# Designs tried in a protein design chat: VHH binders against q9uj72. Part 11

Target 1, 324 residues: q9uj72
Amino acid sequence: MFCGDYVQGTIFPAPNFNPIMDAQMLGGALQGFDCDKDMLINILTQRCNAQRMMIAEAYQSMYGRDLIGDMREQLSDHFKDVMAGLMYPPPLYDAHELWHAMKGVGTDENCLIEILASRTNGEIFQMREAYCLQYSNNLQEDIYSETSGHFRDTLMNLVQGTREEGYTDPAMAAQDAMVLWEACQQKTGEHKTMLQMILCNKSYQQLRLVFQEFQNISGQDMVDAINECYDGYFQELLVAIVLCVRDKPAYFAYRLYSAIHDFGFHNKTVIRILIARSEIDLLTIRKRYKERYGKSLFHDIRNFASGHYKKALLAICAGDAEDY

## First folded at step 22 (VHH)

Design L1
Fold by ESMFold2, fold request of step 23:
Structure L1 (fold): chain B 324 residues (1-324), chain A 122 residues (1-122)
Amino acid sequence: as target 1 above (324 residues)
Amino acid sequence: EVQLVESGGGVVQPGRSLRLSCAASGFTFSSYAMHWVRQAPGKGLEWIGSIYDSGRKFYNPSLKSLVTISRDDSTNTLYLQMNSLRAEDTAIYYCARGMKHFWDRSEYFDVWGKGTLVTVSS
């Protein structure tokens, strides 16, 4: 029995890693008329991202071919999106998802919220660098041009990647809570700015103290207060920040549940979370999911998806023996 | 006890053909994908090819024209036919079973045979 807190992923470095043999098997799977989709899953979901990069290098060295390109030629639909997504280094995957959330005439605000509200300073720095290198464009400028109002201002603050780290000041927690409380009561543009500056800039540890003091002062939960005070994507972003501060794996469990059970099933959201969290906290996310919703994430994915797409998602999620 | 046993190895002259067998026991052979892998002296493992329960076959692109994999589900036997053998085909040849429940295990090849040595020399 583990007695302390920690988070855990579902994908780990393979112990007997042979990138040459992996590349040979992928060559057999991809280079004929017929495609061995099961082999793609069985190899790529059983290697960590760093190992997948080594496999891609071996494949290129051996065949003079781009592994991702060969997969895109042979695969289609959501299965292609999963398998190609696994081949992105994590900062580039975040950059890729943000780029596609903003390109064209529409914007996928929930993608922006999910990524920017949840990433650490280091992850944000790396994704900005990857975005610039991959797309020859500035992530902050694109967010600015594709969003507006206090929603934009909050995203712009998050994307700076400058949240205070490790510092707490219990004496100031009550004062920070009073600022949040007044911002919820007064609701002016300046109050909205003060509220998002606290939520975006204070350390997670400080914010947990602040939320406790907010409850003491107002008698109200911080999420409930935000929901009563604000609306639209600004409100959704503020809630996402609070939820990530309190229990980031539970936030992702909530997002997955919504994506699976909401009208129109949001394949991109399920794929994005499973890939992005697979080496970080996806096992912990699974635990929160079952605790809150009564069924395992594995069970719900099995009921929603089909074919090789389902197999790939389940392989990333890993098993939950109680649901077998 | 799940078991795979290769046979048919030995010393063979270049240009000749050789058929290897893999006898399977302790599991429902007809339900599993089966594979051939080899290891030349001083080299890493090299995947040769696979055959699924459906009969679908996939081969290492470098070996595709030189080998044929087959299975006989009535005798629980996997075969590797090798033609026009070359000195570079000298290796230990293994059969392996592919895992059935991919989400519960890290290693795709969950059962290996002991291997059979093929030496191609003049």
Scores: ipSAE 0.685, ipTM 0.906, lowest interface PAE 1.3, mean pLDDT 90
Fold by OpenDDE, fold request of step 23:
Formats: structure tokens, C-alpha cells, sequence
Structure L1 (fold): chain B 324 residues (1-324), chain A 122 residues (1-122)
């Protein structure tokens, strides 16, 4: 089942929202001798991002202090990352994650793949703007400088945010499928270029048709074909694109599972996905996670995280009583 | 039935002290964080402070020097001690229960008392 519609997050706008009172409670939580981490969790994980921005504004107005600044000063470790992360507008959070993925020695290619393969044109435009404003750098230029080869080319294509939208064309889909099939057979640089151009520029609806036609022609699943024919981060990026086209929540479920089980609970990935998807499709991600892996995301987070960090993640993730 | 009942309100002169009480019933009081909130005439709700089941206390920075929150779990009673009362402290004072589980997407304050009126006047 292709999931592009009817997705649901876990964080919603709180009814009877009072930013002043929330700011007061956060003031009490952050400005005393002791930090009330539970209050931070109870407020920030139960407010949508727009509401959190209003709280920050109220906090600034009341105390003449920056809420994020106070959080960074008073909090530590991954808990700080979660609480601070929640305070970013979504585009700025994406920009933040991309910046940190590329700065310093080395590059977190998986972060680049995850974000750029999954974001809509609108989200990409917004994160580009946020990136430029926050860091005075061009996101495309930084990606270009930090990556190479066909991987770079594909990322550069995605970061343009120019994926087609609209109607489907079955005839064109069949043609594109043939191109993909040939690309998998020949595996030349030119074919890689053609392949990534199709995957990066065609609409999700069109690509679904393309993938079906590809299977009809080749007798093979698109992901399997990519895995067989390509390697490295280029391969991973292509797979991510295909997975996002098929079922974006399922892709994130996969990413979370991998982060938790294959990488010894990769905190950055878990935090990033939970925060970024909390208002979009995190509930759906949870469903896909449980369906595919037999255990709930809540369960796995509970087992591998600790302290207030765990509480914060679980609050974002949410869950049923049976998960406890 | 879960219930919170505030008491101790009334008319007091500026500079005086007042202690409010909140009697809890219908639930395991000792297992919940409890809160004081007030609403002055024509103004919104203002958080005063909280006390957790562990006894940890947190206060509104603007009111910290003027209030003390305490609890007696043996009698299921929450207290608010207010000192050096001013005219601006005139308000309805509410006792509220904090939600126990953070995965509940309801309002954090899930139970409220009816409130008690405090009037500070010369």
C-alpha cells in the first residue's frame, strides 16, 4: 500500500493553550537552583511547534531571556538535544541537522540521505532559506563541497526541490522503467545519471507507476535491483528515494529500527526523526514499525534509552498503556 | 469521585500573610504532582508553583519570594503560604492536579478545584 495520504503525527496543538502560563512554568523549571526536567517534558512535548514558538516569545518578553539559551545552559547531553530540538521551527531544525552533518571533519551521509530523500519541494525550499539565514552559507554549495560522485549529483538534484508534481503518464512510466532497467544492466556513469534523474525529478505518483512497470519488465523489485547493481552511499540514497516514494512512514520506521538495533541506538537519528516527524506522520511510523518488526517503537525506546532522555523520547513517540 | 476543594480565602490587608489549603479526595494524592494557579480579575491564568510527589518544589520566578508550597500526604492536603500580600495578589486561587502520565495527550492539569477568592484590600 502506497502511503502518501492519511498520515498522522503524535504531537498536536494543545487546546486551551496559554503561552504565558507555559512560559511561567518553564521559567520556574529553568531559573531555579534545580531544573524541573519533568515540567519541560510535560509542556514541550504536549505543544505543537507553533505553540512552542509562542511560549519562547512569551518567555523572552517576561524574563528578557532566550528560552533555548536557558535550556542549553541548564540541560545536558541528549536530553538537551531533544528539548532544544523541539524549539526549532521545522525548516530550521532540518537546516540545523544538515549543518551539523557536514561541519567539521567528515560528513554524516546518512543524515543527508534521510533528509533530502524524504522532504517535499516546499520543505526543501524552506530549509534552504533557513540554512542560509542561520549559517550564512548556501546549502547546495555546502553539500557540493562535502560530497562527491554520483552521490553528490543526486543530492544536488534533490536539494533543488524541483520534483515534478501532478498527473501520471502510464506510457511515460513504461519508458522510464525501460531506462531504469537498462541502467541496471549497463551500470555506466551515463546510466547512473539517467537513473538518478528519473528518481529525483518524477512525481511520487509517476514513480509508483515506473516502479510497477520496472517490475513488469524485469521481474525484479526496484529496491532489489538497486541493491544488486549499485553500492555505497549512492545506492543507499537511491533506495531511500524509492522507499520514500512507496511509503514514507515505512522508510522512517526502517531508519528508526536500524538506528536502534543496528547502530546501538544512534541517538542523533532517533532524536531527529522523532522531532521532525512528530507533527507529520510519527503515529503512522509507529504503526509501520510495529507491523514490520513485531515490537512497538515505544517498547524499543523504553528499553534502550534512560532517564529524562527516555521520558522525553517516549513523550514524543507516545504510546498505548500496554506499552508500559 | 476525584475532587479538589480549596479553602482559606478571604479579605486580607496588604502586608499580611495567608495560608490556603486544598483538600484532595477520590485519588491517591501522594502519587501526583500538585499545583497552584491563580486568576486575577480581568487577567489570564498565572502559574504560582508546583510540588511533586517527591517533595520537589518549583515556583514562578516572579512569586518565588512570596510563596511557599507544601503538602501533607497523610491528610491529602496541599498548602499555599503567601506572605506580604499586595493588592495585585487579589485573585481566585486554584488547586490543580498534574497529569500522571506524559503519554496522555490531554491537558496537563487534569483536575481543578473550584477556587477560593483572595482579596487584598486596605
Amino acid sequence: as target 1 above (324 residues)
Amino acid sequence: EVQLVESGGGVVQPGRSLRLSCAASGFTFSSYAMHWVRQAPGKGLEWIGSIYDSGRKFYNPSLKSLVTISRDDSTNTLYLQMNSLRAEDTAIYYCARGMKHFWDRSEYFDVWGKGTLVTVSS
Scores: ipSAE 0.898, ipTM 0.970, lowest interface PAE 0.4, mean pLDDT 94
Fold by OpenDDE, last read:
Structure L1 (fold): chain B 324 residues (1-324), chain A 122 residues (1-122)
Amino acid sequence: as target 1 above (324 residues)
Amino acid sequence: EVQLVESGGGVVQPGRSLRLSCAASGFTFSSYAMHWVRQAPGKGLEWIGSIYDSGRKFYNPSLKSLVTISRDDSTNTLYLQMNSLRAEDTAIYYCARGMKHFWDRSEYFDVWGKGTLVTVSS
């Protein structure tokens, strides 16, 4: 439910921004005998994405070279992923992550869940466009081919980017709550379809009412009910949708904590979330993280990551004075 | 008081060499990365190069063959050696201190000198 808190990122436009000078420093960092990783961190994590795009343009103009290309050539491992990741505009970064989640052997279902459950209609539209331009493939078609069952159906619903917006109808909310309750009771294929249709298509405002009515009718929390009645990635996706509706920053805090503590520091997830949310709500995510788990996100990153990779993550995450 | 003072500027003929100095005071010089930046008349700031506390050096690719940066921590002095000077090297040359910790969220160059003018003219 909406608590009235404002969301805030950790990366903001730098004052007195000079894209030419930044590009010169990055040129010195990447084109010499040695690589200045500290310079890369100090510049790129302290510039917003729009500014980073301007730096890349200046870099191209001055040297006739692609900045991301030079980074990929000169950098390695997860540090490369962080620095290169920062250089994508948000829609293209989402497209990039989805492409790699589905490319090769297997599918990273958790990546699909995280992105498609959390993005707005506008973001989904933009990432679809970026995906098509960058990879000459249709995102919906790729998702369809890489997934199956009700999980696929739900993802296909989400990727349409046609969620209703802004309206509230208490009477309808009560009706939808009954449908969800019945779905949890019967658990048939048809009921699963009805359930995911409601969760994927109703506005966030409406769904908050639906969840409240569901609680009133069933005496059970929506997430608990889903966990009890369903399983697999379908379950995970439904839960992700509900969590995003309730508190999107809290959802990402949960994802980060799980990535760090339950999966032996899942680097791709940590990198993706920090980069994607750095200008949106990463500060709020940090707040939720600390409130929920008692330790700061900064603390956990500091303890579980190492080298310039750690430094880069910490620079993006930032922290309170007590975390330093 | 933290201070940087550049010296060694002046008028020099094309093809000649010049060595600039930057005297640091008010802070532990040996613990900071130091930088040279210049500004030509009517143009923006141009990064020349950097030297870390470890002695590692990095240069603007366009200027690398023409400049050498060094430091003497015993005298708290930063140096810029310039060779084969050209008319386009005419500028005010600044030394700057690099930010110590990224979490300060300050500008990368947190301390600047007042600069020294170098004029390359026949």
Scores: ipSAE 0.899, ipTM 0.971, lowest interface PAE 0.4, mean pLDDT 94
Fold by ESMFold2, fold request of step 23:
Structure L1 (fold): chain B 324 residues (1-324), chain A 122 residues (1-122)
Amino acid sequence: as target 1 above (324 residues)
Amino acid sequence: EVQLVESGGGVVQPGRSLRLSCAASGFTFSSYAMHWVRQAPGKGLEWIGSIYDSGRKFYNPSLKSLVTISRDDSTNTLYLQMNSLRAEDTAIYYCARGMKHFWDRSEYFDVWGKGTLVTVSS
């Protein structure tokens, strides 16, 4: 198993932080006849989420007003989505994105996959709690009612937030690899169940051993095998799990590239990833993006977004010296 | 050398008006946003307002009825007009130049004046 890489975000706690002055300047930007969108960007993208919460508290205490509400009144379109999204505590942002993915006439399966395949046990616990508190509803019940088949079963396993942690057993890894090999050969409903139970329940460390043993047995990469054996959202979810186990920043780089190039700049996906990963591994995601695709993430955002929306995304993404 | 020098402070009676000036030198004044900030005795900094190179103005909501910011780019001078002064307006008043590029994430302002003291008392 590889020793841990340094993962790093792009947004850090601001030094010399003054939430009262921040709140005053945001008040000036939002409460007059005109809106100072550049000031909003310059403050809110340059504070970590914990600091943004303190700013919102100061704003409410000082003016008796809801900062997010004032922004939604003055801002529009995707710029509003970015700036409002920055103001959510991380568990509530995940809960918010899942709730909107499932409400209405359809379901945004890619949002469900992206969040549930990538979050740790602790993050899943916190998002379930936030979902219940905010929406007075049970996340697991909503997933159950909005999805079906093996896709549902896999999401329901992930949302339990009970993946084994730190467990490694090479003999069991060999047995698990043989089970996965058989599941790819036989492709029955029971084999699909066995496969997703292994992928959802074994630790990341154990699964890396399993994937190596699978390569040894089959001569085939796990992702390629899943793509040949399965289809639909079940296949996409299984691939997302494997990619997150192997290299989570690379998974998000792939998702960003697809959102920018395969879908005509899918705004919701770009916004969600930049916000959710900004304090975790977005710098590492940028590195994986450039390594794999040859262009910086900054360059691609600059080419496909516009206006204050572009400025906000670029401030969150940040760039290397050559990008400026 | 980049400099900002405030003037016009002093002792003034409640209810009166006062105009502060800030003389700028050593940079292209007309291309920068400019700001007024004050600090009352024993208190933290309070942002008063800003004026951009375009003439757009933004004010601390709690002070907007009291103050007016203006600039004269031909004389490189920033102004703060204060009306109906109260004892709580006693403070050191600073002018400040705004940061121009977002990769400089450490400060709102990159140049400060020395400040001018305004004392409002009867």
Scores: ipSAE 0.641, ipTM 0.887, lowest interface PAE 1.5, mean pLDDT 91

Design L3
Fold by ESMFold2, last read:
Structure L3 (fold): chain B 324 residues (1-324), chain A 122 residues (1-122)
Amino acid sequence: as target 1 above (324 residues)
Amino acid sequence: EVQLVESGGGVVQPGRSLRLSCAASGFTFSSYAMHWVRQAPGKGLEWIGNIYDSGRKFYNAALKSLVTISRDDSTNTLYLQMNSLRAEDTAIYYCARGMKHFWDRSEYFDVWGKGTLVTVSS
């Protein structure tokens, strides 16, 4: 017996929005001798992405200049990454993060996992279009060439953006669970293929039934079973899929906690999640974070980040009254 | 009660200069960023510039050579000096207080003055 969760972001359309005045203030902040970093934060973190696009257009119309370009000229380090990232339309931001995850020496597999395991069919379709338009390259081809093994096969399945939607079949859930159980027992390449095809292609609703039936058959939690059966990035990707199916905001809360507290503060992951989820479910992520870890996400960011970078992250995250 | 009161407006001829004042009360003026904003007849709000508690100043790029913002923390007063006034500078001029907790608010200004009318005509 499942019910859907309602989710909320932290950034909403600003009331009484005036893109012309916003562009004037940004011009003052960026085009003088000194840069007003606090004004950049106050404006850009307090407008939704659609409003930021209107501001950028007003800025271009008013000054003949590219707002993102002017910010990159004046800003540096992680603060630049946050402020520039806010100016990307969501599909293009996903495409941007995937592009940079695959370029250079090695691949940032955790970025690939986080994006591809969590996005809806519509989001995946839009990010593939944005990737092609922005980089003149095919996202699927780049994933194929930059990854290998069952990890690749699973990402390739996810990036198709063709997960079944709105369909459940309880009888088929038992069959699917048996396939998953056999895959954990036999662990052949063919079994791994069948396992990832079920996890990637069945609807979230169906997978929740499958996971319950898996528990009935095996006596074991699906995540625990995957952890025992598999390792490496394939295992991490499978776990990410299961966690997103169960409670996507909780998955992101776990990712943020890990990024903040495991071996150093992983800036790229924190920035990516806060920006990408800010208008979708970041408030819900914040609630899951506090419920699971005891301290608020706001508190932990304040503790580990500094300067204008910290101010920008905290403005996106927002907090409860006691955080201030 | 937090209040901002502008003064110094009036009718002035083109080419002249004018100094506006904004008297602040009910809060620690020296700890806030302060702004000037204007609204010409039939037009939207136009940001003129700001001055931080540190004394750092930023101006609308179109106005930067024509205006100077200053503050006197001993008298809780914000000033706007305008030079070489033109008919297009006819507007109601407002002072406004910047918000301290910007990451939890959707508005940049939390307190506005009542405005002072400046009319530039021959």
Scores: ipSAE 0.535, ipTM 0.848, lowest interface PAE 2.0, mean pLDDT 90
Fold by OpenDDE, look of step 22:
Parts: C-alpha cells; structure tokens; sequence
Structure L3 (fold): chain B 324 residues (1-324), chain A 122 residues (1-122)
C-alpha cells in the first residue's frame, strides 16, 4: 500500500545567503513606478521560508516598511497571491487559507478538507495558534459555526490534533475493519460517527493495517466503499483522509490534477498546494503526478497559466518540463 | 571563455563624478540582465542596481539619486555613472551577470568581474 518512498521538496536554502542584499533588490523591485516582477520571482522562489523571513526582517529594518504590505500594494491578482503567500510561515499560511475559506458568504469546504485531512498533529497545533494570533478567533469555533452535520464533526475531530502516532496492533486493526465494514452496510448516524472516529484518531500505520483488513473482509477498496456508501463533503473528507494515509504526495497530485483539469485551473488550490508543499514533498508530488497522469505538473502549469503568474508557479514547481 | 572586466576606478575627491565600465566577453551580452554590486572595506556586499536586456532599470533605493546604469550592446559594455561621491562610496565595484534560468539556485549571479577600486578621499 505504502512504499515508503523518500519525500523531497523543490525549494531549498540558498547557499551564500545574504538577506540584506535580497532586501535591497526587492526594495528596488517594489519601490518605483515600475515593478520588477522577475526579480521578485528570482529571489523569493529561490529562498526557503526561513530565509524569506530574514529578508522581510531586513526589509523592515532598512526601509521601515512591511514587505508583504508593499507586495500587496504593488502587485495584482494571482501573482500577488503567490508572492504574498510565500512570505507566510507555514502555520500562518495555513491559518490564512482557512480564514479566507470561511470568511464572507459561503465556505470553501474543499480547502478545509485539504488542509485538515493532510496536516500532522504538530502542524495542526501550530496553525491553531497562528489562527488565534492573527485573527483573534478560535479556529475550532469558526469551523464549528461554518459547517454542519457529520462533516463538521469530522473536521472538529481532525482539528483537535490528537491522532495516535507510531503504535500498531494487527488484532485491533481487524476489529476496526469490521466496524468500518458495518458502517458501510448500515450507514446510520451512529455508524458514521464510529467511522470518522476511527479514520481521524488511529495512527497512519494502524490505518494502513485497517484498510488491508477491510479489503480482506469486504473484498472492496476502502475508497470505493466510501464512495458507494456516502455522499457530499462528508464523503469527500473521508476519501481525503484515506488517500493521505496511503500516500500523501499522491493525494496532492490528485488535488492538483483535479484543480487544473476538472475545475478550469482553480488558482487558489494550485497556489496553496505549491506553496505549502514546496519545502516538504513537492518533488515527490511531481513524480506521482507524472506517474498517474502521464504528463508533468510543470507541463500542465505551463499550458494553463499565463504571464508572471505562470512563471512564479513554474519556479516553485521547478524541474524540467520533459521529466517532471 | 565567459568574462567580465571592470575599469574606471581610482582616487577621486568628494563631490566629484565617476563613470565605471564593464567589458563583457564570451557570451551573448544583449540577452542578459546585468548588475552592479559593491563592497566597502569591512562591510558586506551591497546591491547597486541592474539593467535588463529590454533596457529596464532598477536601483537600490538608497543610491537611486546618485547612480545611473546603462549598457551598450553593440560594444558589450555595461556602465555605472556615479555623481556627488562621498567617502562612504569607497569600495570595490563589481559587475555581475544575472542568472538566465530561474531554477539555478547556486548563486545570486553566475558570473562576476574581478572588481575595480574606487577611493573617495580629500
């Protein structure tokens, strides 16, 4: 099920890093009538997040201005979103995305699913803290108020960040598999609760055993069973959890492909995933993308995006168009 | 061989002007963005400004009023005009070639000159 492949990002710490010089170059790029968008791309997509924070600090010290603020003032549209997004620490970026997903009329349920189904306990704790600091609201309370039903219950479970870690029990896995199978058969509210409790609280290692046992008992794949038995955002969330347990990079490859091909290039999703995963496993995501769909992520971005926005995404994605 | 050679440095009095040149060879000069960088004694590198192949120019905000960058693609030469020189402008001045590809993460710039010394002293 899980091959245990080595995961790798696309953005790394730049050698011979000089935050003062970078800040000077960015200042030159932003503090004029003409904006040097190429300079922004060449610097910010070639520095890791920690280095970008140092650049922002140097920029503030040098000019008495906030770099993100100046970028928001000088830049437009999706290019602004990419450049500004790169300047957030990872927890704050997640918090930012969640806030905007719930702000205003309507809720971006897919954003909530993507983030909360894929983040570790540590990441969840950090984003909760960042959310509170940035917006003076409790993330759990906002999720609760913006969602309903079993979908809400499952998100609330995930946002607790209390998933078990490291422990495996084959006997327990067999029992849990039976519970999941029963849940798919009966589909009552109680069974939905049991189902999401198992998927949200068991360790990834344990869940892999559970899924295998489920296959043994039911003769059906876990994802297929969920798709047949459930619907709506609850179903989508459950599937996301299962896919992340199996292969997180593959899940993001799926999300990117869907965003690009099924939703007319959903910019927010593409930007969010590329930025969030750039230092974690974006290279692996590219590999999974190519393996699964036959074309490189780079190729699809190049064909469906335009302008400096495209250039920025390609810089983050990195790689050769023919290979990755 | 790819090469950049700076010239025009020397000793000048405060308030004077100076024009530096950078001769490029071994590559298609007209296809690259070019930069000026300096290093004062005991200090780090300071970016002065750049000029793109399109002729677009960008400057360090602190130096914008004091410098002008230009290029002559017919002679493969980059220029730095400096006005109203001060003691703090004493430094080694370098020309550097900007990276052509965004996926090259090894350096700020891929080619450097050896530099030319400018000393501002009364």
Amino acid sequence: as target 1 above (324 residues)
Amino acid sequence: EVQLVESGGGVVQPGRSLRLSCAASGFTFSSYAMHWVRQAPGKGLEWIGNIYDSGRKFYNAALKSLVTISRDDSTNTLYLQMNSLRAEDTAIYYCARGMKHFWDRSEYFDVWGKGTLVTVSS
Scores: ipSAE 0.881, ipTM 0.963, lowest interface PAE 0.4, mean pLDDT 94
Fold by OpenDDE, fold request of step 23:
Structure L3 (fold): chain B 324 residues (1-324), chain A 122 residues (1-122)
Amino acid sequence: as target 1 above (324 residues)
Amino acid sequence: EVQLVESGGGVVQPGRSLRLSCAASGFTFSSYAMHWVRQAPGKGLEWIGNIYDSGRKFYNAALKSLVTISRDDSTNTLYLQMNSLRAEDTAIYYCARGMKHFWDRSEYFDVWGKGTLVTVSS
């Protein structure tokens, strides 16, 4: 059992925090002829999100200018995305990522999977609210319109944020395991529905029992069974749910590794995960990454990114002594 | 021992200029970004500006026209030139060493001088 263990982020509240002075330094960094990107990194990656919000407020108060706006004007490319991303409250950042994943032509299904499979009920409610406020659209409606099939149904289930919490029932777990087993055997639409309902609505604690019982009944790992029985984004989503139940940091380690090595350093994914998890479990993610793949996340970021973009990512990721 | 020592403060009349110095010792001065910060009576700390090891300079927008920061790495000295001083420029002026590496996870300013008092009065 890995999920529920103590987890730790990489960004913490700075001691002796002074939002006014930070805002002054950022003003100096952004309002001159030259942009001090190092100052941006040194400040923003060393402040927690709440502190960054206070800096933005101070910046607005002193200069009558929006800090994010000035950053967008003065910065470019992925570095801009990192710096601007850091300035969003977590729910709004999730909303932002989801919006951009769905707007325009095409849909980034992987982004939807990553966010909706990994967020808690509270986070989901907050991002829904943020989404509505920022974009004047309903997140559920947009997801519904941008997706289809059992994939859509599963996302719609997750986005409700109504997963059970707390109580475990071994007897029920055994029953649910049988349902999952049958679903894998029959593979009908009805069985897919039953399967996703269990995975989306049972508590993480309960699902761990279910997965154990499934192993006992079938002799097969839940992820392996899903991979064998299902395909497409529905399969990917189911796997993501199972992985998050087992070990959420390990899931993100997997996502980061895939983004870096399988997709030629998928910048959006790397940026999103580092920012979103920086105050939650990014240190734990690093540990899982190293354990599973033999190289540090820091090492891989250092090798594939460049310039101030690299510096920013590395500052968020942080590293061990051996990484420097 | 790592140390910063400010000097050059005193009482000056409005409209005058003043140059402050900060002597660094105990570390490789040329490898660090250096900052000037001040604190007026009853007010919080105010960032004035910085100069990087590369010589790049950045200033508080409100003070940019009134101050110039420079450094002499051969003598391990940081300077703050202030022009057209006003009463509101009365403050204790500090030099501070900026963090060298972002992964240090410490305070951005890890070394401070004791400060030098500048009083602008007619």
Scores: ipSAE 0.905, ipTM 0.973, lowest interface PAE 0.4, mean pLDDT 95
Fold by OpenDDE, last read:
Structure L3 (fold): chain B 324 residues (1-324), chain A 122 residues (1-122)
Amino acid sequence: as target 1 above (324 residues)
Amino acid sequence: EVQLVESGGGVVQPGRSLRLSCAASGFTFSSYAMHWVRQAPGKGLEWIGNIYDSGRKFYNAALKSLVTISRDDSTNTLYLQMNSLRAEDTAIYYCARGMKHFWDRSEYFDVWGKGTLVTVSS
C-alpha cells in the first residue's frame, strides 16, 4: 500500500541559466552545415521546460526562426522526437501525444491509457485546452470517435477531470468495495459501468481504502481481480488506474519496463514517459524500476538504445546513479 | 592544476584582423571540446563558437563569417582568428573548456580562462 513517499524528478532549473547564450549555441548547432547533436543534448536536457521556452523565445528573437521547426528540419528519427518533445509545454506535449495516438489509421490505445489514467484534474484540463488550441478539435470528441465500448466510457470519464479530491470515508469505502466485488462476479455491462465510475471518480485516498476493503472482502488483490474478470483495453485501463492510485512512479516504472522488454523497446512510450515525468518523478521512477526489476533503467536504456538517441535519453535520466 | 590562459588581445583598428591564443595545461587538452566566449562592456556573455576533439567546429550564426576557431593538440593551444574587426567586437575574450559529462548541470563550462581584452578603436 502507498506509504506517501516524496517524489523527485531528474531535470531541474539550471542555476546559471542564460537563454541568450543557449539560443546562440543552439543556433550554431542547427543553422550550420553540420548539426551539433551533442550541444542539443547538453543544453536541452539540462534545462527545465520553462527555461527551454525562454530559449525558444530568445532563438526566435535573435534569428527570426522557430527552434522546434529547425530541429524538425535538421534532426531525424527518434532523436528528433526527443529533442522536439522537450520543447513542448507539458500540457501541449500531452495534447500532442494524444493527437498522434488518434490520428491516422488505428489508435494507440496504450498511449490514451497511460496519459488519461495518470494525469491530475488540473493536468487534464490543461491538456484539453492545449489540444483544442493546437488542433481546433475537442479532445473528448476525438476520444469518443476513436474508441468504443466500456473502454471509451472509462476514458470519457477520466478526460472530464472531475475526480474527487481529499475526502475519505471508510464506511463508503466498504460499500464501494462490495460494489467492485459484485462487479467482478457478475461482469455485466451495468456492473462494468459501476466499476469504472468508482475507479474514475473517487479520490486517490478514498480508492486506497476501497482497495484495502476489497482485499478484505474478496481475499484478492484489486489488480488480480481485474485481470481475471475483464479483458482488452478496458482491462488495461482499469489496471492502469489502480496502479496509479497505489504508486504512480511504480506505474511508470512498469510501463517503461514493459516498453523496453516486452515490446522490443517501444520508443514512443519510452520517450513520452521520460519527457513527461522528467521534472516530476523520474528519479523516483528509476528507483521503483531498480527495486522491482533488479536492474536500473539507465542500464536498460544504455543497452537497448544507440547513438545520440541513447545519449539524450540517458541525459534526461540524469546519468548513472548506483542506487537507481 | 587545470588552467587556461588567453593571450593576443590588445588595441586594434577597425577592419584589422587579430588572432587570439589560449594555452591549456593540467588536463588532456585533446580530449575536450573547447569554446570561445566574449563579454562586451555592459553586455552579457556571448558564445562565439566551439571546436570538438574530433575537429568539428560550430559557430555563433551572427559571427560565423568573421571568426575561425582552430586547435593544436600538440601544443595544447586553442586559437580564435577574427577578421574585419568592428567597434562592437570590443570585449573580453575567454576560452573555456566544455564539460565532459552531460549530466553536469552546474555550468556551461567547467574551466575558464581569465580572459584577454580586445579593443577595437580608431
Scores: ipSAE 0.891, ipTM 0.966, lowest interface PAE 0.4, mean pLDDT 94

